# VHH binders against C4-dicarboxylate transport sensor protein DctS (dctS), part 11

Target 1, 216 residues: C4-dicarboxylate transport sensor protein DctS (dctS), of Rhodobacter capsulatus (Rhodopseudomonas capsulata) (p37739r437to652)
Amino acid sequence: TLAHELNQPLAAIASYAAGGLNLFDQPEPNLTMLRQAFEKMGAQARRAGLVIRRVQDFVKKRTPQLAALDLSEVLAEALSITAPVAREHRVKLASLIEGRIPGVQADRILIEQVLVNLIRNGVEAMAEGPRTGDDLTVRLARAGAAVTIEVMDRGPGISDAVAASLFDPFTSTKSEGMGMGLNICRSIVEMHHGSLSHGPRAGGGTVFTVTLPVPQ

## First folded at step 4 (VHH)

Design e14 (from n8 with S53A T57R L100M R103E; framework vhh_7nfr_2)
Fold by ESMFold2-Fast, scan of step 4:
Structure e14 (fold): chain B 216 residues (1-216), chain A 120 residues (1-120)
Amino acid sequence: as target 1 above (216 residues)
Amino acid sequence: QVQLQESGGGLVQPGGSLRLSCAASGFTFSHYSMSWVRQAPGEGREWVSSISAGGGRTYYADSVKGRFTIARDNVKNTLYLLMDSLKSDDTAVYYCAAGMYDESYEPHYWGQGTQVTVSS
């Protein structure tokens, strides 16, 4: 349902508004924090607007909304959304953007869902199993005719048995059904004529790689 | 480029059977889980069934469990829904969709739908 996608930014707006009012009522309000609260409310309102536009277009066209997309902006938003869960599990989120990343033709909301799911999956892998470190790094780079997004965790890695069923729905090794999330990510990425793969991370952990084509 | 085309709907009496088909083209069918979703007049969308990319796992809504069977043929790029013991409540437009239907996530490719009417 789209109710979950709409309720998330609306709840965030309500939360930022409440926090902003609390700051405003202080004897000497922190204007920098107030500005940040308003900026975050504006970002969430824009996100809600995109979800509504997607719903309207779905009713009319029944097709994904592909448009020129700045992946660095979408990555920043995904990291912002996942920061609280990373902090709860004591995972340090980092990003590496290597060089100028060309625009891709993609549906912003769907690609954001992929990034959020992969980052959450990595954080939970680090929470549930033995860690080889405390960072989760997302790398964005151009590789030939494609752009690559690498989500690199420091969790226990994936056994061959688990890897064989990793993308099957409901075959999650996690209590929160992350196997469904990975299958959905695969579907979204392939809809965009890209690919989703995984492999071991140097020093321990797993790398999930999303590739998206660059129009050439 | 991506196309999903449903067929096999029609008018059937209660207790009857129908087989729906969905022909897929323009994407790597064998790499996607597939779902059937229905919508009755004036109602919201209701998930019916899903099948994993390789066909090894199937899932059903409680309302159709034991009566419907989902199947796929990855060589023919075709998804099927075998409907048995049809009830008037099964009357709806049935849509083929690429991916899992999930409360948090909508399938990204949809067909045009095929009408199933169960009536005396």
Scores: ipSAE 0.005, ipTM 0.135, lowest interface PAE 14.7, mean pLDDT 76

Design e15 (from n8 with T57R R103E S104P; framework vhh_7nfr_2)
Fold by ESMFold2-Fast, scan of step 4:
Structure e15 (fold): chain B 216 residues (1-216), chain A 120 residues (1-120)
Amino acid sequence: as target 1 above (216 residues)
Amino acid sequence: QVQLQESGGGLVQPGGSLRLSCAASGFTFSHYSMSWVRQAPGEGREWVSSISSGGGRTYYADSVKGRFTIARDNVKNTLYLLMDSLKSDDTAVYYCAAGLYDEPYEPHYWGQGTQVTVSS
């Protein structure tokens, strides 16, 4: 259900098919290159299958239970769940709620899963790499017709190369597996008609932003 | 095809030791955190231990701290659990999982399990 992850191997398949057709239309078709085009199409189809299977295996066990949700309560629970692992790694968990946060239509357990996963990823990034500080802060704010949840760590940050492929298993420059858990988080957020993005944190580190629509 | 294959289980006396292995195939093993999860007869699944994708960080359930050691070999695509000072309460089927198993987080891939029995 992550459209961009599925569309990338599908686009590659379409590209190899177009190239193969062009090659086939030549007066002396190169059968070796045609075979290679088919082999690459097969590889991309297998990769698409793995992406689908991973997303389905995670989401499959729960039918979404949409209800009016207080994100402040869910955040408090997520921080409580992640406090032991943060404490073990000397990470200070903090929350910052800016203004009045309206309720959103969401599945409590799935959104809590997203927050727990993003907080854990931040703590692990701070544990394994050089730190720019000891705090991991989660900010809640309203931005127009949406609520934003920003998970801000003080880890080493994400390079432009890694950032471009963070949710894409086909072009990853890192062997840390970070993109796989984030892919699941993105699927859950997109199921809620929201978005998940990332960027650099002022002062060092990474910000992961979850945006969820405000009910009409 | 993604596959996780556990081995090394068996019968051991209290105070004994076992080494479990999990051979991974069909995915980029070095990109995943790995976990051991156990299920005792008549009980739910219990998370035992996790290791980060690079191997730099390890986590243990309070019941096994100081007795179990998790390790991985990213060249051989293999996960290990070294179990010392085994107790009857450690009797369970042990599952290899890709990703953390710590409620509410669910692992992405599961093995079929290996039986560990601690009994006199």
Scores: ipSAE 0.000, ipTM 0.119, lowest interface PAE 14.7, mean pLDDT 76

Design e16 (from n8 with T57R G99S R103E; framework vhh_7nfr_2)
Fold by ESMFold2-Fast, scan of step 4:
Structure e16 (fold): chain B 216 residues (1-216), chain A 120 residues (1-120)
Amino acid sequence: as target 1 above (216 residues)
Amino acid sequence: QVQLQESGGGLVQPGGSLRLSCAASGFTFSHYSMSWVRQAPGEGREWVSSISSGGGRTYYADSVKGRFTIARDNVKNTLYLLMDSLKSDDTAVYYCAASLYDESYEPHYWGQGTQVTVSS
C-alpha cells in the first residue's frame, strides 16, 4: 500500500535520527558515522518524495473509468482491507444491505478508496475519543434515483467548529495514506455526480453519507 | 501540453481591486479542483483559495476571507480570483494550480504566475 511504501523510508529516517542522537551523546562522537547517518536520511527523504511523485503521476494520468459497479462487492473488499485496523482498535465492522442495490456507473478503484478512507476515519475516531458503542456499520440502500452508502461510527461526533473545517484542504493531516482525507472523498464522490454529507448517528457517533446516482 | 496561464496582475494602490484569470488547456478542467497560491518576496508559498471541480465548494485562507472571491467557468476552462480591499501584504506572485483532489497539497499542474504589487 502507499502507507507501507511511505512508512518504510520514514521509519528509516527515524532510526537514523535516533542512532545519530546516540552518537552525539558519546564523549567523542564518530563524525564519519554521523555524516553517513545524515546522508542516509537524505536518501530516504528523496525516496519518500519519489513514492509521492509516483502516486501523483498515476493519479494525473487516470481519467475516471466509469463502469457498471456492484457496490456490495466493493464494500466487501473495503471491509476486508480495514478489518485489521478495526480489530486492532476493538471495533466491530458490520454491513447492512437493505433491499436490492442496483448497479452504479463508477470507477471501482476510486469508490473503494472512498469507502476505505471513511471506514478508517470512523475506526480512528472511535479509538481516539469517547465512544458510545463498539460497532462501525456500513449501510447500503436505495433512495429513489440514488444509492446511499452510510458509514456509521460510535465515536464522539463532530462539533460545529470541526464541521466548519472538515473540508479545508490545509487543516486536515494524516500520517498514513498521504492525502487520504475527507476532501479527497468529497472530490471523488462529486466526480461521480454524487454527494458526501455527515450528520449525527442515533445513539451517538457520526454518519457519513455517500449518495451516487442510478441511471433509470 | 498541459498549460495554465495566469493574467490580470499589476500594480494597484492599497484598498484597490484586481481580477486574476487563469486559462487552462490540455486537460479536462471540469474534473480538477483549482487553487490560487501566492509567494511574497523572500517568503515561502502560501495557499490563498481553492474551488471544487464543480464550483460548489470554496475555501479561503484566513488572511483573505471576506476580501477575495474565487470562481470558475468550466465552459471557458477559466479560473478567477476577485481581489478586493488589497493590502501591501497581498504583494506576491500569484500561481494557478490544478489538482484532481481538493485535499492534495501537491498540485498536479502549476501556472507560471502573475505579479501583484500593492504599493502606496
Scores: ipSAE 0.000, ipTM 0.136, lowest interface PAE 15.5, mean pLDDT 77

Design e17 (from n8 with T57R R103E P107F; framework vhh_7nfr_2)
Fold by ESMFold2-Fast, scan of step 4:
Structure e17 (fold): chain B 216 residues (1-216), chain A 120 residues (1-120)
Amino acid sequence: as target 1 above (216 residues)
Amino acid sequence: QVQLQESGGGLVQPGGSLRLSCAASGFTFSHYSMSWVRQAPGEGREWVSSISSGGGRTYYADSVKGRFTIARDNVKNTLYLLMDSLKSDDTAVYYCAAGLYDESYEFHYWGQGTQVTVSS
């Protein structure tokens, strides 16, 4: 499996780190063996990066099937897909449509996956850490020449340290691979000439913002 | 436990037809977009086709458009790929996947694959 291929180099890194710590506890640490452990960890980290790049290249090889897309329809579908997971974790899913949302040129399947991934990440953040509320709200609004989709959770928020590595596919703050999924979301959004960003939510939590251009 | 099990592969002559099936269990099949991906010997993975969760939208790689048809039965939790006018270049292992564009779905929802060989 793909995750098995990724977990192999990660497990090797953990093994070399444990071995290095054992050497460190010896009366006189063997610096040559420690250097070898670090070199092997570096090689496995590069291997993990190649596995991730292979997955990203696979996604990028799909030519987006752009068509006029009703984002309200896609949002309803994404909320339907994520409702069982939200209910399991006692999260209330809500949507807020602000004004008239124009159609965008986008690939329905790819945008649906972005929304599902961002909503699931928010639900998991609220499940795994302290939360400031029980709602996860997705807001659709027009902002000038773009449409914005804001996925707003009530989780613990993102620290500056976590923010620095948020899109690093090698490092994840969640056991479920949040960083890797988020990187795929960024790639998909960028294929659509949009952007993906994040920030703090008023009252606690995180906002992930997707912007997509409105056809001129 | 999430399981995807492909079937329907085999040996067929050029110009022939095959119907692939993927039986899904352990997740709410009707909530996920589904895809077919293939891998020929010594080659990388190639996306073949996708279908939306409700079945209303289908997408095809240019190499198979007009020859393959993707379909799903949400009552039976089964995904299908109808393959017509098969060519030697279609020889590959075909995999069923749930949500190809999110790594979490790929990890848990890849099947074992079914071999398709087009040769005389």
Scores: ipSAE 0.000, ipTM 0.141, lowest interface PAE 15.5, mean pLDDT 75

Design e18 (from n8 with T57R R103E P107V H108T; framework vhh_7nfr_2)
Fold by ESMFold2-Fast, scan of step 4:
Structure e18 (fold): chain B 216 residues (1-216), chain A 120 residues (1-120)
Amino acid sequence: as target 1 above (216 residues)
Amino acid sequence: QVQLQESGGGLVQPGGSLRLSCAASGFTFSHYSMSWVRQAPGEGREWVSSISSGGGRTYYADSVKGRFTIARDNVKNTLYLLMDSLKSDDTAVYYCAAGLYDESYEVTYWGQGTQVTVSS
């Protein structure tokens, strides 16, 4: 429930504040524990903010307009939208279209949002962390009864610890709430009866895979 | 094939009552939190009410609290909104929406909407 989701970070903040005040009032305050209490309060406040923003975004969401969609056209548009950010961070955008890609039933605007978010995420990962290369490649291929879209970056990769919580809407390595963006992408893809997953890229980096069903 | 189909809208006088229904198919209804969202002429979408997947928790916008009741029947895969003491401000298209988790207000599926008009 919204009340439950907001009460959890608020209760955590109250708990850390009470603990911090108790430590502060001791003859020799433990400054390391006090710092940790403030850091945890800050993290929970950011979490509460993300819950509020998610509710605002929920109200503004549009009804999906499903139509036959050419994924290669949507990919071209997404690459065009993200080109300035890629150029700013010296990331080389590339696309690989393998064979004939069948049309899918999808909402163009929502799928474009997913692609833009995944590409931008990869570019930013390459800009901020250790880079294993300078290319970000998006691959389209048919695999049986599905089409796969692979967004492959050359960033630092995702550790096992981060991977376990990657799609938690409050997990973020960045202040802007990248974890919320990935959760929205997953929701959009699932709305289209597809899946969103990730894994390591050969040679270093991360692959985000979107799978969408082919109409039968 | 996912489908959410609203019904029960219509024209009613101020102070009247309406019962909206939303029939769901093509997904596991009992796993989803459900919401009613409305859009008045010239306005953006406004959240009205939500109900948890099991029906044990309900939430209402301040503007409708005490007048509207949300309910669900997981055996019939149907969501309801019982609207009492209707006001002109309640005039809107009412949409049924489904979210993936009880704690998530993120919408996965939307219905087509049903028009409610409150006028004399």
Scores: ipSAE 0.000, ipTM 0.099, lowest interface PAE 17.8, mean pLDDT 75

Design e19 (from n8 with H31K S33A S52N T57R R103E; framework vhh_7nfr_2)
Fold by ESMFold2-Fast, scan of step 4:
Structure e19 (fold): chain B 216 residues (1-216), chain A 120 residues (1-120)
Amino acid sequence: as target 1 above (216 residues)
Amino acid sequence: QVQLQESGGGLVQPGGSLRLSCAASGFTFSKYAMSWVRQAPGEGREWVSSINSGGGRTYYADSVKGRFTIARDNVKNTLYLLMDSLKSDDTAVYYCAAGLYDESYEPHYWGQGTQVTVSS
């Protein structure tokens, strides 16, 4: 099945190359058709690249490697990783750790990717639209039998229309600083028996809330 | 005496490849996430890629995903950026930056930069 998925874009590239050569060898080559052939080859090459990336991602971390995790430590690492992109967009990263945060059973790498992705998403939202402030704050707190991680940006917020398609796996994932998409983040959080939600931030912006259970 | 020194830039044709290096000294390199940031002529700085302190996790800007690879050698205190399929839009000064793990979450440590020019 994988071979079939890779063979499709490769066969298309070979076909466009053969067609382009036929056009090129004519006395007055149709440059518009030649450009179309090259553009289609480029698109198919990108498609093949996405297939290869999915294979690499499938092989990596197929099952969560759960261990006792200090969320404040992984948050610090996530903030450190995203500091350069935040600085580029003149966004001030801040953390607010409220009280004692118990350890959770989680896969450090997967949770870090979720945090990095949510922070990058917030920074890009603040860069692209009107903003009501320069801070992106990540709040870490215990709420009953769970720990909550709130990623709070000062971007333009999420409209009702956008909210409906936010986790749609078939919607265009063009850019926006989201490497893995919010749907994958939700899946990772759910694998940890948690939840991912969003809402408006007081004073403007969006809050993405990750909830993870505290072991009994 | 924190120092970050980039090297490996130069002139290359579209579709070509370059390998950038960043030699770090004066701090415990293995404790910091490292990043590459670029600045094109007339543009602001653009984050390119980051790698965690242990080297097991990498992150890329959408514009370079699939073409660039970030790597580090904690024994040699060196950060790398392997750039394939270079485009004219990749023309920029490339900077190495160290993330601050437990200080202010801002990269206070920047190199002097290395120029990458992609042209025919």
Scores: ipSAE 0.061, ipTM 0.568, lowest interface PAE 6.9, mean pLDDT 79

Design e2 (from n8 with H31R T57K R103E; framework vhh_7nfr_2)
Fold by ESMFold2-Fast, scan of step 4:
Structure e2 (fold): chain B 216 residues (1-216), chain A 120 residues (1-120)
Amino acid sequence: as target 1 above (216 residues)
Amino acid sequence: QVQLQESGGGLVQPGGSLRLSCAASGFTFSRYSMSWVRQAPGEGREWVSSISSGGGKTYYADSVKGRFTIARDNVKNTLYLLMDSLKSDDTAVYYCAAGLYDESYEPHYWGQGTQVTVSS
């Protein structure tokens, strides 16, 4: 996975750094071995950069097709796509649409992928850790000049340490790419002049909030 | 039951061509974007190509651009990958997946794969 591919060069960099520090602390440091350690760290950093560029190129090749988008339709499709995996893990998917949701300028495919990814992440969090309930609810609401999409799970929540590392492509508590998955979601949302944030859910769990601007 | 079944792989010499197919069943194929992802021996998964649900948009990894063509037939529920000018580094198991894929966003459904070996 992407997380595994990024964690490999990062672990190598950490290892070479630790080895270099040990060499440096010797009474007569071996400068040739120190140079080799730095050269290997540089090579691994370049490898990580290539992996990141591959992800960026994937997003670029999908040139956003911005059009007036009905978010309730996209949410219905995302819930349909994720229903089997939710059922497999005994998660009850629900939606809550508050009032009339205005159209937003967005790429249907990219926003659908964001919703699918956030819902899937919530289902997997509920499957892997202690649950505070069985529902995963997605809420659509208008808040001033923006529309908000809240994906609310009943998983174990996130600790302060984990919260600090979310959206960090180099740190993932789920090796298959939880951190990288959230990073791509954030990139897509920012491409739409919106924002992606997270917080604790009342009663336990996590809320991921997507905010998209309402056209003038 | 959702199923994706790849076929068309085999042994081919450098410069050769192969046509991969993916037969989809158990879901509304025409409503999903589709992707091809490959995994070489001892390496991670690499995204190869994606096609939108209606077929109007196609995307390719730089390593295969100009050599591979992705296509779909929504009436037959089949996804294709036409592979030209094959190189030794194209050797991998090729997987069909429902949805757009990159290594940070995994598709909803996966097939079992078809082996492509490019060697003389």
Scores: ipSAE 0.000, ipTM 0.153, lowest interface PAE 12.1, mean pLDDT 77

Design e20 (from n8 with S30R H31Y T57K R103E; framework vhh_7nfr_2)
Fold by ESMFold2-Fast, scan of step 4:
Structure e20 (fold): chain B 216 residues (1-216), chain A 120 residues (1-120)
Amino acid sequence: as target 1 above (216 residues)
Amino acid sequence: QVQLQESGGGLVQPGGSLRLSCAASGFTFRYYSMSWVRQAPGEGREWVSSISSGGGKTYYADSVKGRFTIARDNVKNTLYLLMDSLKSDDTAVYYCAAGLYDESYEPHYWGQGTQVTVSS
């Protein structure tokens, strides 16, 4: 698995760092062994980089199959996929489609993955933290030259400290544990010339907003 | 725990046919979109085909459209790729993959791959 392949070099780095610190703290540090520890850490960091690059290359090398996409259909499918996990955690999934949503030029499979990941992240935030309600609502609307998709949860919200590293991979905190998935979502949305942002939800919780351009 | 195991690869003549299979375990297969991805010698990974969780929608790279068919059996937790009119350019290791769905820090589930060689 990805986690297994990535945890190997990361555990090795942690081990060499601990060993290096123990050597450093000795009355007469062995500089040759310290250098070897740093060299081995560098090699393992490069290995971790290759693992990450292979995952990123899959998304990058898959030429987006851009076609006129009905976002209402994609949303319905994403809700169907996530319904079991929402039900398990007592989260009520709802959708709100405001007016007529124009077609966007997008890759259906990649956009479906973004919606599934954002919905699952919201459900898990509500399951693990204090919640301010039991609904997770996805809203579709046209805003000027763009279509907006808002995934709105009732979880504990995102602190400024967490927000600063939300899209960084390999963070050990629970709210940042979804960072790798969110980073991939951001990359997919940006491939479609859109944006992914977040903010507080009125009444408590978080809103993740995806914007996709409408052809003119 | 999560496992994807490909099979069905081999040596075939140009114009021939192969059926690849991918046996999935350790996750709820019926809820995931599935894909086939290939990697030719000296090249990066290339997406080949995808199928929605319910099997109702299928997608193909332009290079394989009309020649390949993706299918799934949600009762047997198995993904298939039926490959017709094979060309030398189809020579690659073929991997099955689950989508980018996150339940933890593992956005991708990949198989070990199966080699397809199209040559005389």
Scores: ipSAE 0.000, ipTM 0.132, lowest interface PAE 15.8, mean pLDDT 76

Design e21 (from n8 with T57R D102E R103D; framework vhh_7nfr_2)
Fold by ESMFold2-Fast, scan of step 4:
Structure e21 (fold): chain B 216 residues (1-216), chain A 120 residues (1-120)
Amino acid sequence: as target 1 above (216 residues)
Amino acid sequence: QVQLQESGGGLVQPGGSLRLSCAASGFTFSHYSMSWVRQAPGEGREWVSSISSGGGRTYYADSVKGRFTIARDNVKNTLYLLMDSLKSDDTAVYYCAAGLYEDSYEPHYWGQGTQVTVSS
């Protein structure tokens, strides 16, 4: 699988880094072995980059099937798909639809995948760190010429240091690689002429905002 | 362990029909949207069709709409592609995929593919 292919070079990098640090801390470090550790880390980083490029190329090779899309239907399906993992981690999924949401021109399957990924990331953030509440809420609203989808978790939030690299490959502190999933979500949203951003949630947690243009 | 196993490919004449199957194991099949993706000789990968996790919604590439039907059986953990009115342009290796992309919880899974050749 692609995840297996990505986890292998990441684990190798971590292993070489740990070994290199142990060598570095010895009274007479073996510089030849340290050089080899760095060279092997570089090779595994390049390998991981190829895996990521393969995933990005898959997105580019798909011809989007843009059609009028009811975002409330897509949200309902995404919540259905993520309900078991939310239940497992004692997270309450909620949705708020504010006013009448116009249709957007989008590829249903790609947008559904974005919502599923963002909701799962929120649930996992709430499961792993301190949380400020038990709800994960998705809000749909129209804002001028755009529709906004806000995925709001009650996890520990994102530090400034992590935020700067959140969309970069290998920013995940988890074994499953959260950073790659977010990068793919951003690519899909931008392919739809939208944007993906994040910020702090009032009362604690994180908000991921997807903005999609309204046709007409 | 996650496994996707395609079958049902083969040689068929133009205008013929084939039924592809994809047997899934090692994950909760009913929670994933599923897709068929093909790769023709010398070409990149082309998305063909997708089906929602519950089977209520289906999507097709313009090139196959009206000729192909995607279906799933969540009890048997099996995905299907029913191909009618086959054309030489449909010649490709067909892959079964769970989801579209890797994410932090459920990785993107691919099968090994099954060859479909449409030729007289």
Scores: ipSAE 0.000, ipTM 0.132, lowest interface PAE 17.2, mean pLDDT 76

Design e22 (from n8 with T57R D102S R103E S104A; framework vhh_7nfr_2)
Fold by ESMFold2-Fast, scan of step 4:
Structure e22 (fold): chain B 216 residues (1-216), chain A 120 residues (1-120)
Amino acid sequence: as target 1 above (216 residues)
Amino acid sequence: QVQLQESGGGLVQPGGSLRLSCAASGFTFSHYSMSWVRQAPGEGREWVSSISSGGGRTYYADSVKGRFTIARDNVKNTLYLLMDSLKSDDTAVYYCAAGLYSEAYEPHYWGQGTQVTVSS
């Protein structure tokens, strides 16, 4: 998998860093071995960069198959896909469709990938740390000239430190690694002339908001 | 404080070239798609070009495609518009915007604009 391919160079970097620190702590550090450790870390970082570029290129080089898309149907499919992982972590998935949701011009497969990734991230956030509730709710609503999709979890929220690096593909607060998912979501949403943002959920947790333009 | 500061505008003759720059500060530039939008005297805003946050995707209005090139430098927090083969119809105030622009989508931040005049 791509996660496995990325974890290989990251684990190598961690190992070289640990080895370098052990060398540094010796009474007479071997500077040649330290230099080699840094050179190997640099090589693995470049390898990780190639894996990330390959994933981003797959998303960006796919010609978007834009068509009139019913977001409520895509949401239903995304909830179905994520139900097993939600069940495993004892999260109750809910949807809230407020008012008439106009069709958007979008690539069904790419938007479904965004919803699946955001829902999975919310479920995993709720699997660790304190919960403020058991539900993960996805809200669809129209806001002016845009449709908003809000993925609302009841996890511990996002600290200012984590928020600063949230879209960094090497930042993960999850043991199974989901850092690349948010970067991919941002790229997909931006290809659709939309935006992806986050904020605190009332009552605790996090809200990820996808905004997509309504055709004029 | 968020700021977008355009520069590089001026008076040029038809067929000439200009390079516009937009210096960004006060937000994480690399996380935003960027756009150039122009407004001619007495006209509404017209989208010119957009570039994705990482620079991997660029989009151009039909009126400028093949003549203008949008680029960004995420290390310098700067957006560029290279304008070649300028025409009198390109005369406008050019605005830098953080985020994508369309009739359905408003950017998060706007610059103050820089005047481009194409005349003999």
Scores: ipSAE 0.000, ipTM 0.113, lowest interface PAE 17.6, mean pLDDT 76

